# VHH binders against EKC/KEOPS complex subunit cgi121 (cgi121): the designs that were tried, part 29

Target 1, 174 residues: EKC/KEOPS complex subunit cgi121 (cgi121), of Schizosaccharomyces pombe (q9p7j3)
Amino acid sequence: MILPLFPETQVHVFVYENVSNCAAIHEQLISQNPIYDYAFLDAATILYKKQVYSAIIRALEDRRDEQMKTKTIHSEVILSLSPKTEISSAFRQFSMTKKSKNIVVVKIDSKLTEEEEFERLDKLVEGNRVEFSDEELQKLIDFKVLKKNYKLDPSTLENPLASILSSIALRGYS

## First folded at step 18 (VHH)

Design qo9 (from qn2 with S30E Y112H)
Fold by OpenDDE, fold request of step 19:
Structure qo9 (fold): chain B 174 residues (1-174), chain A 123 residues (1-123)
Amino acid sequence: as target 1 above (174 residues)
Amino acid sequence: QVQLVESGGGLVQAGGSLRLSCAASGFTFEDHAMAWFRRAPGKEREFVAAIAYTGKYTFYTDSVKGRFTISRDHAKNTVSLQMNSLRPEDTAVYYCAATYAWDYYTERAYEHWGQGTRVTVSA
């Protein structure tokens, strides 16, 4: 996928359910294995495609402006999902854990087609790929976690997407 | 209350050794990567070494590779830095830090910090 604002940057997003080897993947992440150069997100924290895209765009903007807060673009995506400025908090809130069951995987700066990237990633993830859609994400979300991460209340829950996007866009501007 | 308390600093001759220790409390130690940073006189704080929360993986700045060794003790909630073949340029205040992330080289990733222990290496 090509984002209109970043035509030279190819992005791929994949969703997996019932992943059995999240602990093994997590081990590779903490070892900083280059083969696992993705943003691995807990699907329980993701409700909308636009939530993911907004975070990706913000990360890309930060990189463009040489204002990245993290070392890698994928870590920046994780940070960009969070309404908090603390990197550790963002990882705690949105990053895949050893206990995760369903995940969203983001690849930035891919040199491969979506299918080729999938074939590569499929060797790393032991789970079932599902469509990257709001419909599928809604099946995987934990609303308790979502509400906690974005401090959603009855008022903001009337339009969760707007609230989430505002939180992402306005991080650090409170 | 989160606490990181460094110890083991002091004066040492060039070529000598020191072992720094950091005692952690007030947070889930086993979930956090631990690191040492240092700030030399007139310089910015810089990354020295990190160890993953499992203790299986370690990371070092180039200038200390082969000389420094970071380790952790989960039973005691401590992280240590064995510093061998010390050089005058290693003179600094050494800080212990903790992060939930695996962005080990990024200072801003660390959410808990100690007050530091001074290491002075004389020529």
Scores: ipSAE 0.916, ipTM 0.953, lowest interface PAE 0.5, mean pLDDT 96
Fold by OpenDDE, look of step 18:
Structure qo9 (fold): chain B 174 residues (1-174), chain A 123 residues (1-123)
Amino acid sequence: as target 1 above (174 residues)
Amino acid sequence: QVQLVESGGGLVQAGGSLRLSCAASGFTFEDHAMAWFRRAPGKEREFVAAIAYTGKYTFYTDSVKGRFTISRDHAKNTVSLQMNSLRPEDTAVYYCAATYAWDYYTERAYEHWGQGTRVTVSA
């Protein structure tokens, strides 16, 4: 897909449930295998499509403005999901772990169609692809984790989207 | 209380060797990648080497490849840097650092830092 504000950047987002090889994927990530040049997110931490898109946009803006805090755009996406400025914390909060079961995978600067990218990614991820939708994400979310990550309280928990987006947008400005 | 305590620095002649050690405490060592950074006089701190939390993968800046070796001991919660064939340009304060991330080359990715140990390589 193409984001309106970044027409020259193709972005793909995939959701996998019941992934059996997250440990193996994680091993590749920590090894810095370029084949795994994606942002692998724990789906338990993602509630909305707009949450993901907001992080992507933030990362792309940082890159555009030459203000990236991380080495790679995908790491920047992970950072951008977090209300915290600490990279280590962001990874702890949002990145896929070896114990993850459900994941959201983001590819930025793809040269492939969505289908082609899926075929490529399907070779790396052993799980079931589901639709990238709020409905599907809602099935995978851990609200305890969500509340913790974004410091949601009872007043914001009923409709946490605004709080989440604000946290992403205002990261570093609090 | 998080602590990273470096040791092993000192004065050495060019071509010599040193082994730096960093003792970690106060955090889950086995979940963190460990790294060495250094700051030479008049220069910014720079990445030297990193080792993944598993200890299986290591990463080095180009200038130290083949000369430096990073390793870790999970039982002792230590990370070490074996420095061989030292050069005057290796003179710096060497810092031990820890991160949960795998953005190894990024200084700001590291959430814990030691106070550093000075390495001086004479010509």
Scores: ipSAE 0.902, ipTM 0.947, lowest interface PAE 0.5, mean pLDDT 96
Fold by OpenDDE, fold request of step 19:
Structure qo9 (fold): chain B 174 residues (1-174), chain A 123 residues (1-123)
Amino acid sequence: as target 1 above (174 residues)
Amino acid sequence: QVQLVESGGGLVQAGGSLRLSCAASGFTFEDHAMAWFRRAPGKEREFVAAIAYTGKYTFYTDSVKGRFTISRDHAKNTVSLQMNSLRPEDTAVYYCAATYAWDYYTERAYEHWGQGTRVTVSA
């Protein structure tokens, strides 16, 4: 897809459930294998499409403004999901681990169609692709983790999306 | 309390060798990548080497490749930097650092830092 604010940047987002090789994927990430040039997120931490898009936009804005805090745009997406400014914290909060079961995969600056990108990614991920939708994400979310990551309380839980988006947008200003 | 304690620094002649060591405590060592950074006089701190939390993968800045070797001992919670063929330009304070992320080259990614050990290489 093309983001209105960044028409020259093609973005793809994929959701996988019941991934059997997360440990293997994680191994490739820590080795910095360029074939795994994606943001691999733990789906247990993602509730909304807009959460992901907001993080992507934040990362792209950081890049545009030459204010990236991480080395890669994909790491910046991970950082952008977090209300915290610490990179390690963001990775701990949102990045997939060896123990992950479901993942959200983000590709920035894709030169391929969504289908072509999927074909590439499908060789790396052993799991079932599901629709990138709020409905599917809601099936995979761990609300305990979500509440912890964004410090949601009874008042903010009335409108979690607004709280999450505010946290992402105002990172470093809270 | 998180603690990273470097040792092994000192004065050495060009072409000589030093082995730096960093003892880690107060955090889950086996979950963290470890790295060495250095700050030369009048320069900014720069990445030197990193080792993944498994110890299986290592990363180096170009200027030290073939001369420096980073290693870790999970049993002792230590990370080491073997520095061979030292050059005057290697003169710096060397810092041990730990990160949960795999953004190894990014200084900001490291959440724990040692106080540093001084390495001086004379011509």
Scores: ipSAE 0.916, ipTM 0.953, lowest interface PAE 0.5, mean pLDDT 96
Fold by ESMFold2, fold request of step 19:
Structure qo9 (fold): chain B 174 residues (1-174), chain A 123 residues (1-123)
Amino acid sequence: as target 1 above (174 residues)
Amino acid sequence: QVQLVESGGGLVQAGGSLRLSCAASGFTFEDHAMAWFRRAPGKEREFVAAIAYTGKYTFYTDSVKGRFTISRDHAKNTVSLQMNSLRPEDTAVYYCAATYAWDYYTERAYEHWGQGTRVTVSA
């Protein structure tokens, strides 16, 4: 996929359920293995496609404006999901852990088609790919985690999308 | 009650060695990467070395590779920096830091900081 504001940047997003090797993937991330240069997110923290796209757009805007706070565009996506500016807490709240069971995987600056990128990723992830859709994401979300991460109150719980997206868009301004 | 307490700083002649230690308390040491940063007089704080939470992977800035060794002891909740072949350019206040993230080189990624220990290397 190509985002209109970033026409030279190919982005792919994959969702896996029932992943059996998150501990092995996590080991590769902490070792800085370049083969694993993706954003690995815990699906329990993601309810909407727009949540992920908004974080990607925010990360790409910060890169364009030379305002990135993290080392890589993929770590910047992890930070951009957070309503706050603390990198360590964003990783704790949104990244895949050794104990994760379902994941959302983001690749930015891909030089491959979606099918080619999937073939590479499928060699790394032992799990079942599902569609990147709000329908599938709703099956994997943990609403208690979502409420905590975005500090959702009763007034926003019935339609949290706007509150979540504004948190991502306004991080660091107000 | 989060504390990172550095020790082992001091005065040393060029070519000498010094071992810094950092005692950690008040947070889950076992899930944090640990790092050393330094601030030379008149300069911004810079990354020196980091070690992943498992202890299996280490990372160094180019100017210290082969001379400095970072290590951690999970039983004692300590991080050490063995500094060999010291140069006057290594003169700085050295800070111990901790992060949950694996963005090791980025100062802003670190959520816990020590007060620093001064290292002076005489020509």
Scores: ipSAE 0.786, ipTM 0.907, lowest interface PAE 0.9, mean pLDDT 92
Fold by ESMFold2, look of step 18:
Structure qo9 (fold): chain B 174 residues (1-174), chain A 123 residues (1-123)
Amino acid sequence: as target 1 above (174 residues)
Amino acid sequence: QVQLVESGGGLVQAGGSLRLSCAASGFTFEDHAMAWFRRAPGKEREFVAAIAYTGKYTFYTDSVKGRFTISRDHAKNTVSLQMNSLRPEDTAVYYCAATYAWDYYTERAYEHWGQGTRVTVSA
């Protein structure tokens, strides 16, 4: 897909459940293997499509404005999910780990169609692709983790979307 | 609480060798990447070397490749920097640092820092 504010930038998002090889993927990430140049997110931390799109938009805005804090656009997406500015904490809170079971995978600046990108990614991930939808994400979320990551109190738990999106948009202004 | 304590700095002649060590405590050493940064007089702090949490992958700034070797010891919770063929431009305070992230070159990625050890290389 192409986001209206970034007409030259093709983005794909995939969701996998029951992934059996997260430890092997993690090994490739820490080795800086360019074949694995995606943002691999733990699906236990993602409740909404808008959560992911807001982080992508924030990362692209920071790249446009030469304000990126991390080395790659994909690592910037990981940071952009966080309400805080600490890179190490953002990776700990949102990145896929070797213990993860379900993942959300983001590719920015793709030169491939969604089908072609999926074909490449499917060779790397041993798991079952599901739809990138709020319905599927809801099945994979860990609400205890979500509450902790975004400091959701009882009032925001009734309508967490607005609180989460505000946290992403306002990072660094508080 | 969290401590990174560097040692092994000192005065050495150009062409000589020195080994820096960093003792880590107060955090989970085995899930953190470790790095060395340095600050020369009048300069900003710069990346020198990093090692992934597994110890299998190492990364270096271009000016030290082939001369410096980073290593880690999980049993002792230490990271070391072997510095060979030292040059006057290697003169700096060397800092040990730790991060959970695999964004190794980025100073902002590192959440724990030592106070540094001074290395002086005489011409």
Scores: ipSAE 0.769, ipTM 0.900, lowest interface PAE 0.9, mean pLDDT 92
Fold by ESMFold2, fold request of step 19:
Structure qo9 (fold): chain B 174 residues (1-174), chain A 123 residues (1-123)
Amino acid sequence: as target 1 above (174 residues)
Amino acid sequence: QVQLVESGGGLVQAGGSLRLSCAASGFTFEDHAMAWFRRAPGKEREFVAAIAYTGKYTFYTDSVKGRFTISRDHAKNTVSLQMNSLRPEDTAVYYCAATYAWDYYTERAYEHWGQGTRVTVSA
């Protein structure tokens, strides 16, 4: 997909459930294997498509403005999901772990069609691809984790989307 | 409370060796990557070496490759930097740091920092 503000940047997002090899993928990430240059997110932390797109847009804006804090655009997406500017905490809160079961995978700057990128990714991930949709994400979310990550209390639970998107958009200014 | 305490700094002649140690407490050591950074006189702090939380993968800045070795001991919650074939250019304050992230080269990724230990290498 092409985002209007970033017409030269192709982005793909995939969702996998029942992933059996997160530990193996994690090993490749900590070893800095370039074949695994994606953002691997724990689906338990993602409730909305707009949550992911907002983090992608924020990461791309920071890259455009030479304000990136992390080494890669994919690690910048992980940071951009967080309401705070602390990189270590963002990885802890949103990244896939060895124990994750369901994941959201983001590829930015793809030179491949969605189907071609899927074929490459499917060789790396042992799990079942599902649609990237609010309906599927809501089946995979852990609301306790979401509430903790974004500090949602009863007064904000009425509009969790707006609170989450504001946190992403205003990160570093609060 | 989180604490990183460096030790082992001192004065050494060029060509000599020194071993730095960093004792960690107050956080889950076994899930954090550990790194050494240094600040030379008149320069900004720079990355020296990092080791993944498993201990299996190490990363070095080019100027120290083959001379410095980073290692960690999960039983003692320590990370060490063996510094061999030291040069005057290695003179700096050396800082121990910790992060959960695997963004090893990025100073901003490190959430915990020590006070530093001074290393002076004379000709």
Scores: ipSAE 0.784, ipTM 0.907, lowest interface PAE 0.9, mean pLDDT 92

Design zg1 (from ze8 with Y103F)
Fold by ESMFold2, fold request of step 19:
Structure zg1 (fold): chain B 174 residues (1-174), chain A 120 residues (1-120)
Amino acid sequence: as target 1 above (174 residues)
Amino acid sequence: QWQLVESGGGLVQAGGSLRLSCTASGFTFSNYRMGWYRQTAGNEREWVALIAKSGRIDYADSVKGRFTISRDNAKNTVYLQMNSLKPEDTAVYYCTARLYDKFGPTEDYWGQGTPVTVSS
């Protein structure tokens, strides 16, 4: 996908359910294997497509403005999902872990079509690809985790989109 | 050869102030994003304050309103004024310089760190 503010930056987002090898992927990320250069998110933390796109846009804005806090654009996406500025808490709350079952995977600066990138990624992830859509994300979310990560009260949990997006956009301004 | 030299750390009572300085050499200072990270015992390094070559400034939530970052390109120096210090600010503070291209960071320089201890 092409974002209007960043027309030269190709982005792909994939969703996998029932992933059996998150521990192996996690070990490759720790070893900094360049084949695994993606943002691997726990799908239990993601309810909306717009949540992911807003974090991508925030990360790209910080890259453009030369104010990235982390080392890579993919790690910056993980930080950008968080309402808070602390890097370690953002990773703890949003990154895929060894115990994750469902994941959202982001590739920024891809030189491949979506299907070409999928073929590459599918060799790395042992799971079932599903559509990147609000309908599929809703099946994978953990609302207790969502409430904790964004400090949502019960009245906002039925339509929390605006609260979540404002948290992503306002980080650092409050 | 590049160099980043931090100074100004030490022991201070809670509520007090310190000013950290970091003087750079061996690269074109005005082209770099400058900043401060800190590391507490047993934890990973966390960003504190960053100042881009454009002058854009970002602060971590934990220090906003108490710390002020500034840079003097003529002196190749970045500063961190630390006011209203708390025991939780105790850490080793690292100066950093980062160069970017359109795909992100291309150079990442780190000082050796300056210890700051805030007594309760």
Scores: ipSAE 0.826, ipTM 0.932, lowest interface PAE 0.7, mean pLDDT 92
Fold by ESMFold2, look of step 18:
Structure zg1 (fold): chain B 174 residues (1-174), chain A 120 residues (1-120)
Amino acid sequence: as target 1 above (174 residues)
Amino acid sequence: QWQLVESGGGLVQAGGSLRLSCTASGFTFSNYRMGWYRQTAGNEREWVALIAKSGRIDYADSVKGRFTISRDNAKNTVYLQMNSLKPEDTAVYYCTARLYDKFGPTEDYWGQGTPVTVSS
């Protein structure tokens, strides 16, 4: 996909369920293997497509403005999901772990079509691809985790999207 | 050969102030995003304050309202004024310089660090 404000930046997002090799992927991410240069997110933390796109937009804005806090655009996406500025807590809360079962995978600055990128990613991830859609994401979310990560109370749980998007957009301003 | 040399760290009582300085050489200072990160024992480095070549400034939540970053391009120096210090601010503070192209960081320089200890 092409975001309107970033017309030269191709982005792909994939969702996998029932992933059997998160521990192996996690080892490769720790070793900084460039073949694994994606953002690997725990799907238990993602309820909406717009949640992911808002984090991507925030990361791209910080890159444009030369204010990235992390080393790569993909790690910056992980930070950008967080309502807080602390890098370590953002990774702890949103990144795929060895225990993750379902994941959302983001590629920014892709030179490949979605199908071509999928073919490469599918060699790395042992799981079943599903559509990146609010319908599929809602099957994979853990609402207890979502509530904790964004400090949602009963008034915001009825329609949490606006609260979540505000947290992403306003991080660092409060 | 590039250098980043931090100074101004030390021991201070809670509620006190320190000013950190970082003097750069061996690269065109005005083209770099400058910043400060800190590291407590047993933890990863965390960003504290960043100042872009454009003058845009970002602060971490934990220091907002207490710390002020500034830069003087004529002196190739970035500063961190640290007020209302708390024991939680105890860390090694690292100066950083980062160069960007359209795809992100291309150079990422780090100083050797200056220790700051805030006593109760």
Scores: ipSAE 0.810, ipTM 0.923, lowest interface PAE 0.8, mean pLDDT 92
Fold by OpenDDE, look of step 18:
Structure zg1 (fold): chain B 174 residues (1-174), chain A 120 residues (1-120)
Amino acid sequence: as target 1 above (174 residues)
Amino acid sequence: QWQLVESGGGLVQAGGSLRLSCTASGFTFSNYRMGWYRQTAGNEREWVALIAKSGRIDYADSVKGRFTISRDNAKNTVYLQMNSLKPEDTAVYYCTARLYDKFGPTEDYWGQGTPVTVSS
């Protein structure tokens, strides 16, 4: 996928359910294995495609302006999901953990087609790929976690998208 | 060889002010994004304030309105003016320099850190 504002940057997003090796993946991330150069998100924290894309765009903007807070563009995506500027909080709230079951995987600057990238990633993730869609994400979301992460209240729960996107876009500007 | 040398840390009472300085050598200062991170014992290092070569400035929420970052390219120095200090600001503050290409950071340099202690 190509984002209109970043035409030179190819982005791929994948969703896996029933992942059995999140702990193993997590260990590889801790060891900074370059083969695992992705953003691994806990699907329980993701409700909308636009949520993911907004975070990606925010991360790319930070890179463009040379104002990344984290070490990699993928870690910056994770930070960008958070309404808070604190890195540790963002990772705690949105990053895949050893106990995660369902994950969203983001690849930035891919030189491969989506299918080729999937083939590479599929060697790393032991789970079932599902469509990256609001419908599938809705099946995987933990609303308690979502409410907590974005401080959603009853007035925003009916349509949380606007609130989530505002939180992402306006982080650090309030 | 590159160096980042911080100064200006110390003990201050809550509500007080400190001004940190970081002087760089061994690289083209004006090409780097400069910034400050801080770390407390047992915790991850967190970003505080960043100033890009373009002049864009970002602050962490916890310091916004109280801290001011600036740079003097002629002196190869980045500054952090810290006002209205709180005990929560107690940490070791690290100066950082980051070089970018189109894909992201290519070089990262860190100072040795300067301790800041804010007493109640």
Scores: ipSAE 0.922, ipTM 0.964, lowest interface PAE 0.5, mean pLDDT 96
Fold by ESMFold2, fold request of step 19:
Structure zg1 (fold): chain B 174 residues (1-174), chain A 120 residues (1-120)
Amino acid sequence: as target 1 above (174 residues)
Amino acid sequence: QWQLVESGGGLVQAGGSLRLSCTASGFTFSNYRMGWYRQTAGNEREWVALIAKSGRIDYADSVKGRFTISRDNAKNTVYLQMNSLKPEDTAVYYCTARLYDKFGPTEDYWGQGTPVTVSS
């Protein structure tokens, strides 16, 4: 898809459930294998499509403004999900780990259609693709993790979207 | 051959101030995003303050309101004014220069680091 603020930047987002090879993927990521140049997120931390798109927008704004904190646009998405500025905590909280079961995968600057990118990604991920939708994300979220990552009170858990999006948008400005 | 030369580190008591300087050579300084990262023992390097060629400034949460980054393009120098220092600010501070194209960073330069120790 194309985000209105970044009309020349093609973005694809994929969701996989029941992934059996997260440990292998993790090793490829720490080895900086360019074939694995995606953002691999733990789906247990993602409740909304807008959560992911807001992090992508924040990462792209920082790239546009030459203020990226991390090395790649994909690692910048991981940082951008966090309410805090610390890189290490953002990766600990949101990135796929060796023990992850379900993942959200983001590709920025794709030259491929969604289906072509999927065919490439499907060779790397051993799991079942599901739709990138709020319905599917809700099945995979861990609400205790979400509450902890964004410091949500019980009173905001009925409608946490605005609080989460504010955390992403306002990080560093408070 | 590019170079980043850091200075201004040292030992200071909590509540004190230091000013770090980083002078660059061997590249067109005004085209680069400049910044400071720091690293404590046993931990990953973390960003502290960044200043883009446009003048946009970002600060990490832990230093906002206490640290001020600035640059002087005529002197090829970036500064970090560090006020109200805390023991938690103890780290090796690294100057960095980064060049971008439309797809992101294309060059990353790092200084040798200047140690800062804040005693309680």
Scores: ipSAE 0.809, ipTM 0.924, lowest interface PAE 0.7, mean pLDDT 92
Fold by OpenDDE, fold request of step 19:
Structure zg1 (fold): chain B 174 residues (1-174), chain A 120 residues (1-120)
Amino acid sequence: as target 1 above (174 residues)
Amino acid sequence: QWQLVESGGGLVQAGGSLRLSCTASGFTFSNYRMGWYRQTAGNEREWVALIAKSGRIDYADSVKGRFTISRDNAKNTVYLQMNSLKPEDTAVYYCTARLYDKFGPTEDYWGQGTPVTVSS
């Protein structure tokens, strides 16, 4: 996938359900294994494709402007999902945990085709790949977690997408 | 070799002010994004204020309106003016310098840190 504002940056997003080795993946991330150079998100916190895209775009903008808060572009994506500026909070809210069952995996600056990247990632993730779509994401979402992460109320729940995107876009501008 | 030397930390009462300074040497200061992070024992380091090469400034929500970051490229120095300090601002403050290419950070330097203690 190519983003309009970042035509030179290839991005791939994958969704896995029923992942059995999240704990193992988590350990590799802690050890900063370069083979695991992805953003691993808990699918329970993701409702829309545009939510992920918005976070990616924000992260890329921060990189472009040399204002990344975190160490890597992938960690910046995780931070960019959060309405809060605290890094620790963002990771607690959105990153894959040892207990995660379903995950969204983001790759920035891929030099591979989607299928080639999938083949690499499939060696790391023990689960079932599903389509990256709103339909599939809606099956995996935990609305309680979503509401908590973005402080959604009955008013904002009338248009959750708009609220989420606003939270992402306006992080640090409150 | 490169060096980042922080100064200005110390003990201050709540509501007080401190001004941190960080002087850089050993690299082209003007090419780097400068900033401040802070860390408390047992916790992850959190960003506080960042000032890019372009002049873009970002503040963490917890310090916005109270802290001001600035840089003087002629003096190779970045500053953090901290006003209306709160006990929760107590931490070791670290100066950082980051160099970027089109793919992201290529160099990341950190000072030794200066402790800031805000008493109630």
Scores: ipSAE 0.932, ipTM 0.969, lowest interface PAE 0.5, mean pLDDT 96
Fold by OpenDDE, fold request of step 19:
Structure zg1 (fold): chain B 174 residues (1-174), chain A 120 residues (1-120)
Amino acid sequence: as target 1 above (174 residues)
Amino acid sequence: QWQLVESGGGLVQAGGSLRLSCTASGFTFSNYRMGWYRQTAGNEREWVALIAKSGRIDYADSVKGRFTISRDNAKNTVYLQMNSLKPEDTAVYYCTARLYDKFGPTEDYWGQGTPVTVSS
């Protein structure tokens, strides 16, 4: 995937369901194993493809402007999903945990094709790859978590995408 | 060898003000994004205010409207003016300098930290 505003940056996004080794992956992330250089998201917190891409774009913009808040572009993606500026809050709300079962995995600055990247990632993740689509994401979402993360109410739930994107885009705006 | 030296921390009453300073040496100051993070015991560091090489400024939600970050490249110094301080602002404040390439951060420098205590 090539983003229009960042044509030099190749991005891949993968979705896994029924992942059995999230705890093991989490330990590798804590140890900062370089082969795990991805953003691992809890799929329970992701409803739309545009939500993920919006966060990626925001992260890339922060990098472009040399204004990243976190250490890596992938951690910046996680932060960028949040309507809040706190890093700890963003990770708590959106990042994969040891207890996660379904995950969304983001790779930025890939030098590989999507299939090549998948082959690499597939060695790390023990689960079933599914299509990165709104339809599949909707099967994995926890609406309670989503509502909490973005403070959605009955009115905004009628069109949650607009609210989510606004929250991401206008983070820090008051 | 690079160095970041913070100053200006201390004890202040709620509603009071402090001005933190961070003086850099050992690297080309103007090429770096400068900023402030803060950390409380048992928690991860959180960003407070950042000022990029370009001059772009970002503030955390919790300090927006109360804190002001600025830099003086001639003095190799970054400042944090903290007004209307609250008890929840109590933390150790760290100065940071970050260098970028097209893929992201390549260098990260941190000061020793200066404690700020806001009493109620």
Scores: ipSAE 0.933, ipTM 0.968, lowest interface PAE 0.5, mean pLDDT 96

